# Ledger of designs, part 200: VH-VL binders against q8ixk2r445to577

Target 1, 133 residues: q8ixk2r445to577
Amino acid sequence: FFGMLQNKGLTDYCFDYNPPDENQIVGHQVILYLCHGMGQNQFFEYTSQKEIRYNTHQPEGCIAVEAGMDTLIMHLCEETAPENQKFILQEDGSLFHEQSKKCVQAARKESSDSFVPLLRDCTNSDHQKWFFK

## First folded at step 10 (VH-VL)

Design xh34 (framework fv_axatilimab)
Fold by ESMFold2-Fast, scan of step 10:
Structure xh34 (fold): chain C 133 residues (1-133), chain A 120 residues (1-120), chain B 107 residues (1-107)
Amino acid sequence: as target 1 above (133 residues)
Amino acid sequence: EVTLKESGPALVKPTQTLTLTCTFSGFSLSTHGVGVGWIRQPPGKALEWLANIYWRDYKYYNPSLKNRLTISKDTSKNQVVLTMTNMDPVDTATYYCARIPYGDYYFDYWGQGTMVTVSS
Amino acid sequence: DIQMTQSPSSLSASVGDRVTITCLASQDISDFLAWYQQKPGKAPKLLIYDASRLESGVPSRFSGSGSGTDYTLTISSLQPEDFATYYCQQHDNLPLTFGGGTKVEIK
């Protein structure tokens, strides 16, 4: 799958990656922002290795969650996807992070009204349902 | 600074169509992610959600009433219009419009409400 | 549809009392719960969203807590202006649903 990775529970919010420097695509948090339909920082690829790839720049970035953390951050993609970069997009739209056994949920950032994807216990919440547009 | 006000008929006969207008100030539906919803409350009863409209004409309806409801907007006039067909005495209620912040589904500012009575 | 059950339906309290209102969802709503206050003849007013986030301008005596299916609104020291009906609303799944309301009446 390719495209804007959109949340079902929020009206028109998509995965968004806008690193502060085009030459430093690694180490920053993935956020949620209003879907603009123009690709760029909101264009992702879901691969057969269960990766969520950011293909706007080279080398490709892959979304990961560090051990003990709940935030999604951009790492370099590897020839064989490590466990912390594997997300299973399930039939019901949930995005299951295999290593942690948790699901990606749209959540409001602490002390602000901006949104970010975070790992949370899996539920039937629409805020844990995702689809490519 | 944010205000909303409902307007429409106070009395409607059974089988007629109800049209309500929400006029607002202090925000715009051209702003990214902002929406307006309609909620009703029969006398002495709980709140019931009807429909939402957002920036770029994203629309959502309560499925139990979907075949009777139409929501639309005129962004340049700061107005949202709700139309409900085939009115029945059980639809007697105070109808509210309310603002929705940034693509969410809760209501941060509410209009005063307008009472609609359905009787012959 | 997600059913929202509020308890109690009504309660009597005195100024200075600690008041607790419960809201139960028929499924896990992942903290997406709002609380509203409605005074007789007036429109509802937002108090809390995301289960525990206090809306600007709302007094600190109001607090929300809970997770999963079980949520509470607490008023730590009831004031005269707090006598009202309170409603919970899940803002997780469409269709949006409200609780039946809890009337907080003067004793």
Scores: ipSAE 0.616, ipTM 0.878, lowest interface PAE 1.7, mean pLDDT 90

Design xh35 (framework fv_axatilimab)
Fold by ESMFold2-Fast, scan of step 10:
Structure xh35 (fold): chain C 133 residues (1-133), chain A 120 residues (1-120), chain B 107 residues (1-107)
Amino acid sequence: as target 1 above (133 residues)
Amino acid sequence: EVTLKESGPALVKPTQTLTLTCTFSGFSLSTHGVGVGWIRQPPGKALEWLANIYWRDHEYYNPSLKNRLTISKDTSKNQVVLTMTNMDPVDTATYYCARIPYGDYYFDYWGQGTMVTVSS
Amino acid sequence: DIQMTQSPSSLSASVGDRVTITCLASQDISDFLAWYQQKPGKAPKLLIYDASRLESGVPSRFSGSGSGTDYTLTISSLQPEDFATYYCQQHDNLPLTFGGGTKVEIK
């Protein structure tokens, strides 16, 4: 699958990666932002190795969650996907991070009204359901 | 300053169609992510959600009433219209329109409400 | 549909009292809960969203807490203008659903 990765629980919010410097694609948090329909910073690919790849820059980035953390951070992709970069897109739309046994949820950032994807205990929340558009 | 105001008939006969207009100021439905919803409240009862409309014509309806409801917008006039068919006395309620901030599903500013009585 | 159950349906309190209202969801709503205040003959007013975020301009005596299926609205020291009906609303799943309301009456 590839395209804009949208949240079911928010109207028109997509995975978005727009780091301050286009030459530094590693280490920044993935955010959610209003879907603009143009691809670019909102274009992602879900791979056969269960990676979520950022396709608009070279080298390609892969979304990861570090042990003990709940934020989704952009890292460089590896030849063999490490466990912290594997997300299982399930039939009900949930994104299951097997290493942590948690699900990706849309949530407000603590200090603002901006939205970010975070790892949370898995629920039947529409904010934990995702689809490519 | 955000304001919303409902307008429409105060009395509707059974089987007729209700049309309510929400006119607002201080925001635009051309703004990305913003929406307007309709909520009703029968006298002495709880709030019941009816329908939402958002930027770029995303529409959502309460499934229990979906076959009776149509929501539309006129962005240039700052208006949202709700139409409800086959009115019944149990639909007697105060009808509210309210703003939805940036793609969410809670309501941050409400109109004053308009009372609709369904009676012969 | 997610059922929202508020308790109590009504309570009597005096100015200065601490008032607690609870809201139970029939499934985990992941903190997506709003609280509204409605005075007689008036439209509802947003107090809290995302279970605990205070809306701008709302007095600090109002607070929200809870997670999962169990949520609470607290008024730390009730004022005369706080006598009203309070409603919770889940904003997690469509269709949107409201609690039955809790009427806070003067004792």
Scores: ipSAE 0.685, ipTM 0.896, lowest interface PAE 1.4, mean pLDDT 91

Design xh36 (framework fv_axatilimab)
Fold by ESMFold2-Fast, scan of step 10:
Structure xh36 (fold): chain C 133 residues (1-133), chain A 120 residues (1-120), chain B 107 residues (1-107)
Amino acid sequence: as target 1 above (133 residues)
Amino acid sequence: EVTLKESGPALVKPTQTLTLTCTFSGFSLSTHGVGVGWIRQPPGKALEWLANIYWRGHKYYNPSLKNRLTISKDTSKNQVVLTMTNMDPVDTATYYCARIPYGDYYFDYWGQGTMVTVSS
Amino acid sequence: DIQMTQSPSSLSASVGDRVTITCLASQDISDFLAWYQQKPGKAPKLLIYDASRLESGVPSRFSGSGSGTDYTLTISSLQPEDFATYYCQQHDNLPLTFGGGTKVEIK
């Protein structure tokens, strides 16, 4: 599936990626922002390899979580998806990160009122439920 | 300065429909992420959430009351309306409307509340 | 539905006392907890959201802490205007649910 990846627990908040440099699309944190419906920074594809792809720019980016970290960052996609780029979107809406065995949760960023997706222990929280729109 | 004020009947007979209006100022439901919710409090009891409506028209209802509740908005008038059907004496409560900031589910500014008594 | 249990239901305290109120959720609410103050005949007033974030204009003597299922509201030095009923609310899952309230009375 593809489109805007929305959080159930936050009304109208979507995965959003806005790299500061057009020539460096990787290495920065994925954020959550009010869904605007214009595609661009909020358009993602969920692939059969369980990747979340950023399709706005070339080369295509894939969301990853580095070992021991809890932030979602943009990496280059690989021909075979590495384990740190695999997210299982389950029927209950949870987004399970296979390598860490944790779930993606909407949370406020430490220093601001801005929202970001983070890995947390899996709960039944609406803030851990996601869907494409 | 954010203000909200509830209006509606003080007395409702059993089986009648209650209509409450929340009129607000200092913010707009055209603002991204903002919402308005309704909460009630029976005398001496805890707060109970009823329904929320947000800037794009998204609506949420307490499932225990969903078949009785309708929430709507008129953005140009700065009003949110709650309708509850088939009123019963157990629905006697103070009804509040409150603002919801930025797509969340907590309430940062509350109206003064309006007491609704359901009695024959 | 997530059940919110507040302890104690009421307490008596004196001006200058440190007051703590506990809120227990029936499941992990991931820090999505708000605290409200309600004075007799008045609407609730937001004090804290996201378990520990102080709402603008709220005195610094109010603080929130906790995580998972266990949360606490602390008033470090009780003032005369703080005698009120306090409610916790989980803002994690629909339907939204409130605790039963804790009444802080004059000793």
Scores: ipSAE 0.503, ipTM 0.855, lowest interface PAE 2.2, mean pLDDT 90

Design xh37 (framework fv_axatilimab)
Fold by ESMFold2-Fast, scan of step 10:
Structure xh37 (fold): chain C 133 residues (1-133), chain A 120 residues (1-120), chain B 107 residues (1-107)
Amino acid sequence: as target 1 above (133 residues)
Amino acid sequence: EVTLKESGPALVKPTQTLTLTCTFSGFSLSTRGVGVGWIRQPPGKALEWLANIYWRDHKYYNPSLKNRLTISKDTSKNQVVLTMTNMDPVDTATYYCARIPYGDYYFDYWGQGTMVTVSS
Amino acid sequence: DIQMTQSPSSLSASVGDRVTITCLASQDISDFLAWYQQKPGKAPKLLIYDASRLESGVPSRFSGSGSGTDYTLTISSLQPEDFATYYCQQHDNLPLTFGGGTKVEIK
């Protein structure tokens, strides 16, 4: 699958990666932003290794969650995907993070009205359902 | 700053179609992520959600009423219109329109409400 | 549909009292819960969204807590203007559903 990764529970919100500096592609948090339909910062690939890849800029990034954390951070992709970069996109639309046994949920960032994807206990919430558009 | 106001008939006969207009100011449905919803409240009863419309013309309806409801917008006029067919006395209620911030499903500013009585 | 059960349906309190209202969802709503205040003859006013986020301009004596299926609205020191009916609403799944309301009456 590839395209814009949209949330079912938030109308018109997509995975978005907009690093502050185009020369520093990794290390920043993945956000949710209004879907613009232009690809670029919102274009992601779901790979056979269960990675969510961002290849709009070079080098290519892969979404990861560090042990004990709940935020999705852009890391460098590796030749063999590490466990913290593996997400299972289920038939019901849930995005299951294998290493933590948790699901990706749309949520407000703690101190602002901005939205971000976070790891939460898996539920049947529309905010935990995702699809490529 | 943000204001919404409902308008429409105060009295409707059974089987008729109800048309309500929400006119608002202080925001635009051309603003990304913003929506407007309709909620009703029968006298002395709880709130019931009816329908939402968003800036990109995405529409959502309460499934229990979906075959009776139509929601539309006119962005240039700052208006949202709700139509409900086949009115019944049980549909007697105060009807509210309310703003939805940023593509979510809660309501941050509400109109004053308009009372609609259904009787012969 | 997600059913929202609010308790109590009514309560009597005095100015200065701590008031607690509970809202139970029939399934996990992942913190997507809003609270509204409605005074007689008036439209509802948003108090809290995302279970615990206070809407701008709402007094700090109002707070929300809870997770999963169990949520609470607390008024730490009831004021005269707080006598009203309070409604919870899940904003997690369509269709959107409201609780039955809790009327806070003067003792």
Scores: ipSAE 0.481, ipTM 0.853, lowest interface PAE 2.2, mean pLDDT 90

Design xh38 (framework fv_axatilimab)
Fold by ESMFold2-Fast, scan of step 10:
Structure xh38 (fold): chain C 133 residues (1-133), chain A 120 residues (1-120), chain B 107 residues (1-107)
Amino acid sequence: as target 1 above (133 residues)
Amino acid sequence: EVTLKESGPALVKPTQTLTLTCTFSGFSLSTWGVGVGWIRQPPGKALEWLANIYWRDHKYYNPSLKNRLTISKDTSKNQVVLTMTNMDPVDTATYYCARIPYGDYYFDYWGQGTMVTVSS
Amino acid sequence: DIQMTQSPSSLSASVGDRVTITCLASQDISDFLAWYQQKPGKAPKLLIYDASRLESGVPSRFSGSGSGTDYTLTISSLQPEDFATYYCQQHDNLPLTFGGGTKVEIK
């Protein structure tokens, strides 16, 4: 699958990655932003290795979650996907991070009304359901 | 300052179609993420959500009423219109329109409401 | 559909009292809960969203708490203008659903 990765529980919010420098792809948090339909910073690929790849820039970035953390950050992709970069897109739309046993949820940042994807205990919340557009 | 006002008939006969207009100021449905929803409240009863419309014309309907509801917008006029077919006395209620902030599903500013009575 | 159950349906209180209203969801709504205040003959007013976030301009005596399926609205010291009906609303799943309301009456 490829395209804009959209949340079911929010109207027209997509995974978005906008690094401050086009040559500095790694280390920044993935955010959620209103879907603009232009691809670019909102275009992702879901791979056979269960990676969510950001292919807009080179080298390719892969979304990861560090052990004990709940934020999704951009890492460099590896030839063999490490466990912290594997997300199982389930039939119900849940995005399951197998290493942590948690699901990706749209959530507000603590001190603002902006949204980010975070790992949370798995529920039937529409904010934990995702689809490619 | 954000304001919303509902307008439409105060009295509707059974089987007729109800058309309500929400006219608003202080925001635009051309603003990314913003929406407007309709909620009704029968006398002495709880609130019931009907439909939402957002920028880019995304529309959502309460499934229990979906076959009877149509929501539309005219961004240039700052208006949202709700149409409900086949009115019945049980549809007697105060109808509200309300603003929805940035792609969410809660309502931060409400109109004053308009009472619609369905009777012969 | 997610069912929202409020308790109590009504309560009597005096000015200065601490009032708590509870809202129970039929499934985990991941903190996506709003609270509204409705005074007689008026439209509802947003008090709280995301279970605990106070809307701008709402007095600090109002607070929201809870998680999962169980949520509470608290008024720490009831004022005369707080006599109203309060509604919870889940904003997690479509269709959007409201609680039955809790009427806070003067004792």
Scores: ipSAE 0.719, ipTM 0.903, lowest interface PAE 1.2, mean pLDDT 91

Design xh39 (framework fv_axatilimab)
Fold by ESMFold2-Fast, scan of step 10:
Formats: structure tokens, C-alpha cells, sequence
Structure xh39 (fold): chain C 133 residues (1-133), chain A 120 residues (1-120), chain B 107 residues (1-107)
């Protein structure tokens, strides 16, 4: 599957990757932003290795969560996906992070009105349901 | 200044179809993430959510009433219309339309409400 | 459907009192809870969203707290204009559901 990865609970919000430093494409946090329908910074691929891959910039990035953390960070993709980069997109729309046993949830970022995907205990929340469009 | 106002009949007979119009100003449903929802409140009872419509025509309905409800919008007229079929006396309530900010599911500005009585 | 239970259904208070009302969800709603104030014959007014975020223009005496399934709305020093019915609403899952309301009436 590929396209814009949208949240069910935050209508019209999509996974978005827009690194603030053009000289460092990986290492930054994945955010959520209003879906613009133009692909680019909101275009992701879900691979057979259970990766969420970002190919708009070079080098190609794969979304990962470090042990003990809850934020989604862009890392370099590897030939064999490491466990911290594996997400199971379930039939109900949940994105289950295999290594942590947690689910990706849309949430407001701290004291701002911006939104980010975070790892949280799996619930049946619409904010934990995702689909490609 | 955001304002919303409901309009429609004050009296409906059992089995008839209710049509309510929400006319709003101060925002547009052509803008990203904005929506309008309908909520009702029977006299002396709690609030009950009915339906939402968003930018790009995403529609959501309360499953307990889904077979009876249709929501639509006319973005150029700043209007949202709700229809509810097969009205019954238990549907007697004040009906509100309200704005939904930023693609979420809460309501930040509400219309004044319109009372609909269902009786023979 | 997520059931929202408010407690108490009514309470009597005096101006200057600290008032706390509780909202319990039948499942974890991940902090997606809003609070509304409704005066007789009037439409509800948004006070708080995301459990603790105060809506613009709402007095600072209103605050929300809680997580998971248990949430509270606190009014630190009740004013005459605060006598009203308060409703919680989960904005986590469809269908959207409201609590039964808590009427704050003059003692």
C-alpha cells in the first residue's frame, strides 16, 4: 500500500515528514498535518517487511521508535528491517509497533496545537486507526 | 465572529420526515479540517450526537439512527442540511448545529437550537 | 458505544466554593474529553477539550484533569454566572457520547 496515511479520529490529518534542516534528512520527528492531497512530504509506502517508508527525499527513510521512547523518528532504512521499524497495519486500521507492543495514536504535541503520532497502549480509539488514501 | 443558526419546522407529525438547515457565518466548509455536526436534546435530558459533515464531504452518523439520517452541505451557501425520516414522539427535542474545529470530534461554537415537537 | 457517567447528577454550592464534578468513561478514551456549560434555555458552551485544554475566552477558574477512564472538571471559586448544567463528551470514538449532566445549583 502507498499514499497519504490518514487518521480516522483526526479527520483530514496525515502523516507528514518535513525535516527542518535540508542537509539532514533523517533523525527528525514525524508529525501530523492537514492532508493536502499532493503527496510529497505526506507520501508513504507500507512495505512487505512492515516498514513505513519515506521516499520523497534521499536517502530513503523508515519510521522507527527507539526503545523506551514514544515518538516516531525517521531513520535510515536497512536491507532487513530491524524490529524497531516494524509496524503491523491491522484490519481494523491499528498500527501495531511490534517491538514495544504499543499502537500509534494521533495526539496534540505538548503545549502547542500541532499534532504528532505517538506510541500508546493499544485501545479501540479512532485516534489509533489509520488508512491509506 | 462565528455564528450558526438552525431553521426548520416546529411541529412534525409521526412518520413524517424532518428537514433542518444550519446556516453559518465566520467560517467556511471549504477550509481544511473544519466540520459541522448536529446534536439534539430532549426536554430535561442529556445531549445526543446525530451526525457530522467535514471539508471534502466526509460524513459520519450515529449508528443507532443511521438508517434515518442524511447529512449534506452546500459550501457556497454556508449551509448544512440534516434530514431524519419516520419521526416519532420520542424524537421531540431541541436540535443544535455546531462547528467542529480542526477535524476533531468536539464542538466549539453552537447555534441557538430549534425546538421540534413530534405529535399527532 | 462508550458510556459516559457523570457524578453527581446535581450539587448545591455557594459563590466562592470550589466545585469538582467527575466523568467516567466505560473504556480508555486517551484524554479525548470535552466539557460544556449549559444555562437554562441556552445552547452549550465549550469550556475544555483534550481533557485539560482551556478554550479561548473561558475564565481560568475552570480546569480539567484526569486520564484513561476518569476525568474531573474543577471550578476553583464559583461565580454567580457559573450556576448551570455541565456535560462531558468523549471525542475519542464514533459514535460521540455525552455524560448525563451535572446541575450546579445555588445552595
Amino acid sequence: as target 1 above (133 residues)
Amino acid sequence: EVTLKESGPALVKPTQTLTLTCTFSGFSLSRHGVGVGWIRQPPGKALEWLANIYWRDHKYYNPSLKNRLTISKDTSKNQVVLTMTNMDPVDTATYYCARIPYGDYYFDYWGQGTMVTVSS
Amino acid sequence: DIQMTQSPSSLSASVGDRVTITCLASQDISDFLAWYQQKPGKAPKLLIYDASRLESGVPSRFSGSGSGTDYTLTISSLQPEDFATYYCQQHDNLPLTFGGGTKVEIK
Scores: ipSAE 0.469, ipTM 0.841, lowest interface PAE 2.4, mean pLDDT 89

Design xh4 (framework fv_axatilimab)
Fold by ESMFold2-Fast, scan of step 10:
Structure xh4 (fold): chain C 133 residues (1-133), chain A 120 residues (1-120), chain B 107 residues (1-107)
Amino acid sequence: as target 1 above (133 residues)
Amino acid sequence: EVTLKESGPALVKPTQTLTLTCTFSGFSLSTHGVGVGWIRQPPGKALEWLANIYWRDHKYYNPSLKNRLTISKDTSKNQVVLTMTNMDPVDTATYYCARIPYGDYYFDYWGQGTMVTVSS
Amino acid sequence: DIQMTQSPSSLSASVGDRVTITCLASQDISDFLAWYQQKPGKAPKLLIYDASRLESGVPSRFSGSGSGTDYTLTISSLQPEDFATYYCQQHDNYPLTFGGGTKVEIK
C-alpha cells in the first residue's frame, strides 16, 4: 500500500515526517499533522516486509522504535527489515509493532497540543486504528 | 472569541421533522480539523451525543438514531444544520451545538442550547 | 458502544471540601476522557480533556487523573461557584458516550 497513513480516532490527521535538514533525514521523531492531500512529507509505503517507508528524501527512511522507547523515529532502511522496523497492519486497523508487542497510538506530545504516534499497550481505541488514503 | 447559537422551533408535533441550525463565529469549518457536533439533554437527564460534522464534510452519527439524523454545513454562512425525522415525545430535550477542536472528539465551546418540546 | 458509569450520582459538600468524582469505562479508552461542568440552566463547560489536561481558563483546583478504564475528577478545595453537575465523556471511539452525571450539592 502507498499513501497517506491516517488515524481513525483523529479526523484528518496523517503520519508526517519533515526532517529539519535535508542532510539529517534520519534520527528525528515522526509526527501527526493535518492531512494536506499532497503526499510529500505525508506519503508512506507499507512494504511486504511490514516496513513503513519514507521515500520523499534520499536515502530512504524506515520508521523504527528503539528498545525501551515509545516514540517512532526515522531510521535507515536495511536490506532485511529488523524487528524494530516491522509493523503489522491488521484488518481492524491496528498497527502492531512486533518487537515491543505494542500498538501505535495517536497521542498528544508532552506539554503541547500537537499529536505524535507513540507505542502503547494494545487496546480497541480508535486512536490505535490506521488506514491508507 | 468563539460563540455558537442554536435556533429552531420550540414546539414540534409527533411524527414531524425537526430542523435545528447552529450559527457560529470566531472560527470556520474551512479550517483544517475543526468540527461541530450536536448533543441533547432531556430535562433532568444526562447528555446524549447525536452527530458530528468536520471540515471536508466528514460526518458521524449516533447509530441508535442514524436513520433519523442528517447533519450538513454551509461553510460560507458559518452554519451547521441538524435534521431529525419522526419526532416523538421522548425526543423532548435541550439541543446544543458545540465546537470540536482539531479533529478530536471532545467539545471545547458550547452554544446556550435550544429547548425543543415534542407534544401534540 | 462504550458504557460510561459515573459515581456517585450525587454528593453533598461544603466550601473548602475536597471532592472526588469517578468515571468507569466499559473498555480501555487510552486516556481519551473529557470532563464537563454544567450549572443549572446553562450549557456544559469543558474542564479537562485527555484525562488530565486542564482547559485554558479553568481554575487549578480542578484536576483529572486515571488510566485504562478508571478515571477521577478532583476538586481540591470546593468553591461556591463549583456547585454543579459534572459529566465525563469518552472521546476515544464513536459513538461518543457520556457518564450519567454527578450532582455536587451544597451541604
Scores: ipSAE 0.562, ipTM 0.870, lowest interface PAE 1.9, mean pLDDT 90

Design xh40 (framework fv_axatilimab)
Fold by ESMFold2-Fast, scan of step 10:
Structure xh40 (fold): chain C 133 residues (1-133), chain A 120 residues (1-120), chain B 107 residues (1-107)
Amino acid sequence: as target 1 above (133 residues)
Amino acid sequence: EVTLKESGPALVKPTQTLTLTCTFSGFSLSYHGVGVGWIRQPPGKALEWLANIYWRDHKYYNPSLKNRLTISKDTSKNQVVLTMTNMDPVDTATYYCARIPYGDYYFDYWGQGTMVTVSS
Amino acid sequence: DIQMTQSPSSLSASVGDRVTITCLASQDISDFLAWYQQKPGKAPKLLIYDASRLESGVPSRFSGSGSGTDYTLTISSLQPEDFATYYCQQHDNLPLTFGGGTKVEIK
């Protein structure tokens, strides 16, 4: 699967990564933003290793969650995907982070009305359902 | 300032079709994930959601009423229209339109409501 | 569909009282819960969204809390303008559903 990764519960919001520096593509938080349909900063690939890859520049970025954290951040992809970079896209649309046993949920950032994907306890929420467009 | 106002007939006979128009100002259905929804409230009873429409023309309906409801928008006129077929006395209610911020499902600004009575 | 149950359906209170209204969802709604205030003859007004986020312009005496299936609206010191009916709404899943309302009346 590849394309724009859209949320079911937030109509027309997509995974979005716009690094502030083209030379440093890692270390920043993945956000959710209105889907623009043009790929670019909203184009992601779901791989056979269960990675969510950002392919805008080399080296490729892979979404990860650090131990004890709930935010999704961009890390460098590795030849063998580490456990913190593995997400299981399930038949019901949930995106399950196996290492933490939590699901990716669309949520508001603290102190703002901007949106970000966060790890939360798995529920049947539309805000935890994702699909590629 | 965000404002919404409902308009339509105050009296509808059983089996007729109801058409309600929501006219709004202070925002547009052209950008920013905004939507407009319709909610009704029978006298002395709770709120019941009817339908939502969003800026990219995504439409959602209450399944219990889906075959009776149609929602549409005219972005250039800042209007959202709801039609409901085969009206019955139990459909007597105050009908509200309300703004949906972003692509969410809650309502931040509401119209004043328009009372629709269904009787012979 | 997610059923929203509010309790109590009505309560009597005096100015200065702490008022607590509960909303129970039939399944985990992941904090996607809004609270509305409705005065007689008027449209509802948004008070809180995402269970605990206070809408701009709403007095700080209003607060929301809870998680999972159990949510609470608290008015820390009831004022005369607070006598109204309050509704919860889950904004987690379609179809959208509201609680039955809680009427806060003068004691």
Scores: ipSAE 0.614, ipTM 0.884, lowest interface PAE 1.7, mean pLDDT 90

Design xh41 (framework fv_axatilimab)
Fold by ESMFold2-Fast, scan of step 10:
Structure xh41 (fold): chain C 133 residues (1-133), chain A 120 residues (1-120), chain B 107 residues (1-107)
Amino acid sequence: as target 1 above (133 residues)
Amino acid sequence: EVTLKESGPALVKPTQTLTLTCTFSGFSLSTHGVGVGWIRQPPGKALEWLANIYWRDHKYYNPSLKNRLTISKDTSKNQVVLTMTNMDPVDTATYYCARIPYGDYYFDYWGQGTMVTVSS
Amino acid sequence: DIQMTQSPSSLSASVGDRVTITCLASQDISDFLAWYQQKPGKAPKLLIYDASRLESGVPSRFSGSGSGTDYTLTISSLQPEDFATYYCQQHDKLPLTFGGGTKVEIK
């Protein structure tokens, strides 16, 4: 699958990655933003290795979660996906992070009305349901 | 400032169709992520959600009432219209329209409400 | 559908009192809970969203807390203008559902 990764519970919100410096694509937090349908910062690929790949530049970026954290951060993709970069997109739309045993949920950023994807205990929340558009 | 105002008939006979119009200012449904919903409240009772409409015409209905409800918008007029068919005395309530911020499901600004009585 | 149960259905309090209202969801709503204040004959007014986020312009004496299925609205020092009915609403999953309301009356 590839395209815009959209949240069911937030109407018209998509995974978005727009780092300040396009020459250094890693280290910043993935956010959610209104789906614009223009590709670029909202275009992601879900791979057979269960990666969520940011497909804009070489080398490619892959979404990861650092141990003990709940935020999704952009890392460099590796030839063999490390465990912290593996997400299972389940039939019900849940995006399950294997290493932490948690699900990706749309949530408001601390002290802001901006939205971000965060790891949370898995529930049947519409805010934990995702699909490619 | 954001304002919303409901308009429609105060009295409806059983089996008739109710049409309510929400006219708003201070925001537009051409704005990404914004929506408008309808909520009703029978006298002395709790709030009940009816339907939502968002930018780009995404529509959602309460399943218990879905076969009776239609929501539509006219973005150029800043209006949202709710139609409910086959009115019954149990549908007597104050009907509210309210703004939904940024694609969410809560309501940050509400209209004053319009009382609809269903009686023969 | 997610059922929202508020308790108590009514309470009597005096100005200056700390008031606590609870809201129980029939399933985990992942902190997606809003609180509204409604005065007689008036439309509801948003107080809190995402369980604990205070809406702009709402006095700081209002606060929300909780997680999972159990949520609380607290008014730290009740003022005369706070006598009203309060409603919780889960904004996690369609269909949207409201609690039965808690009426805060003068003691």
Scores: ipSAE 0.594, ipTM 0.878, lowest interface PAE 1.9, mean pLDDT 90

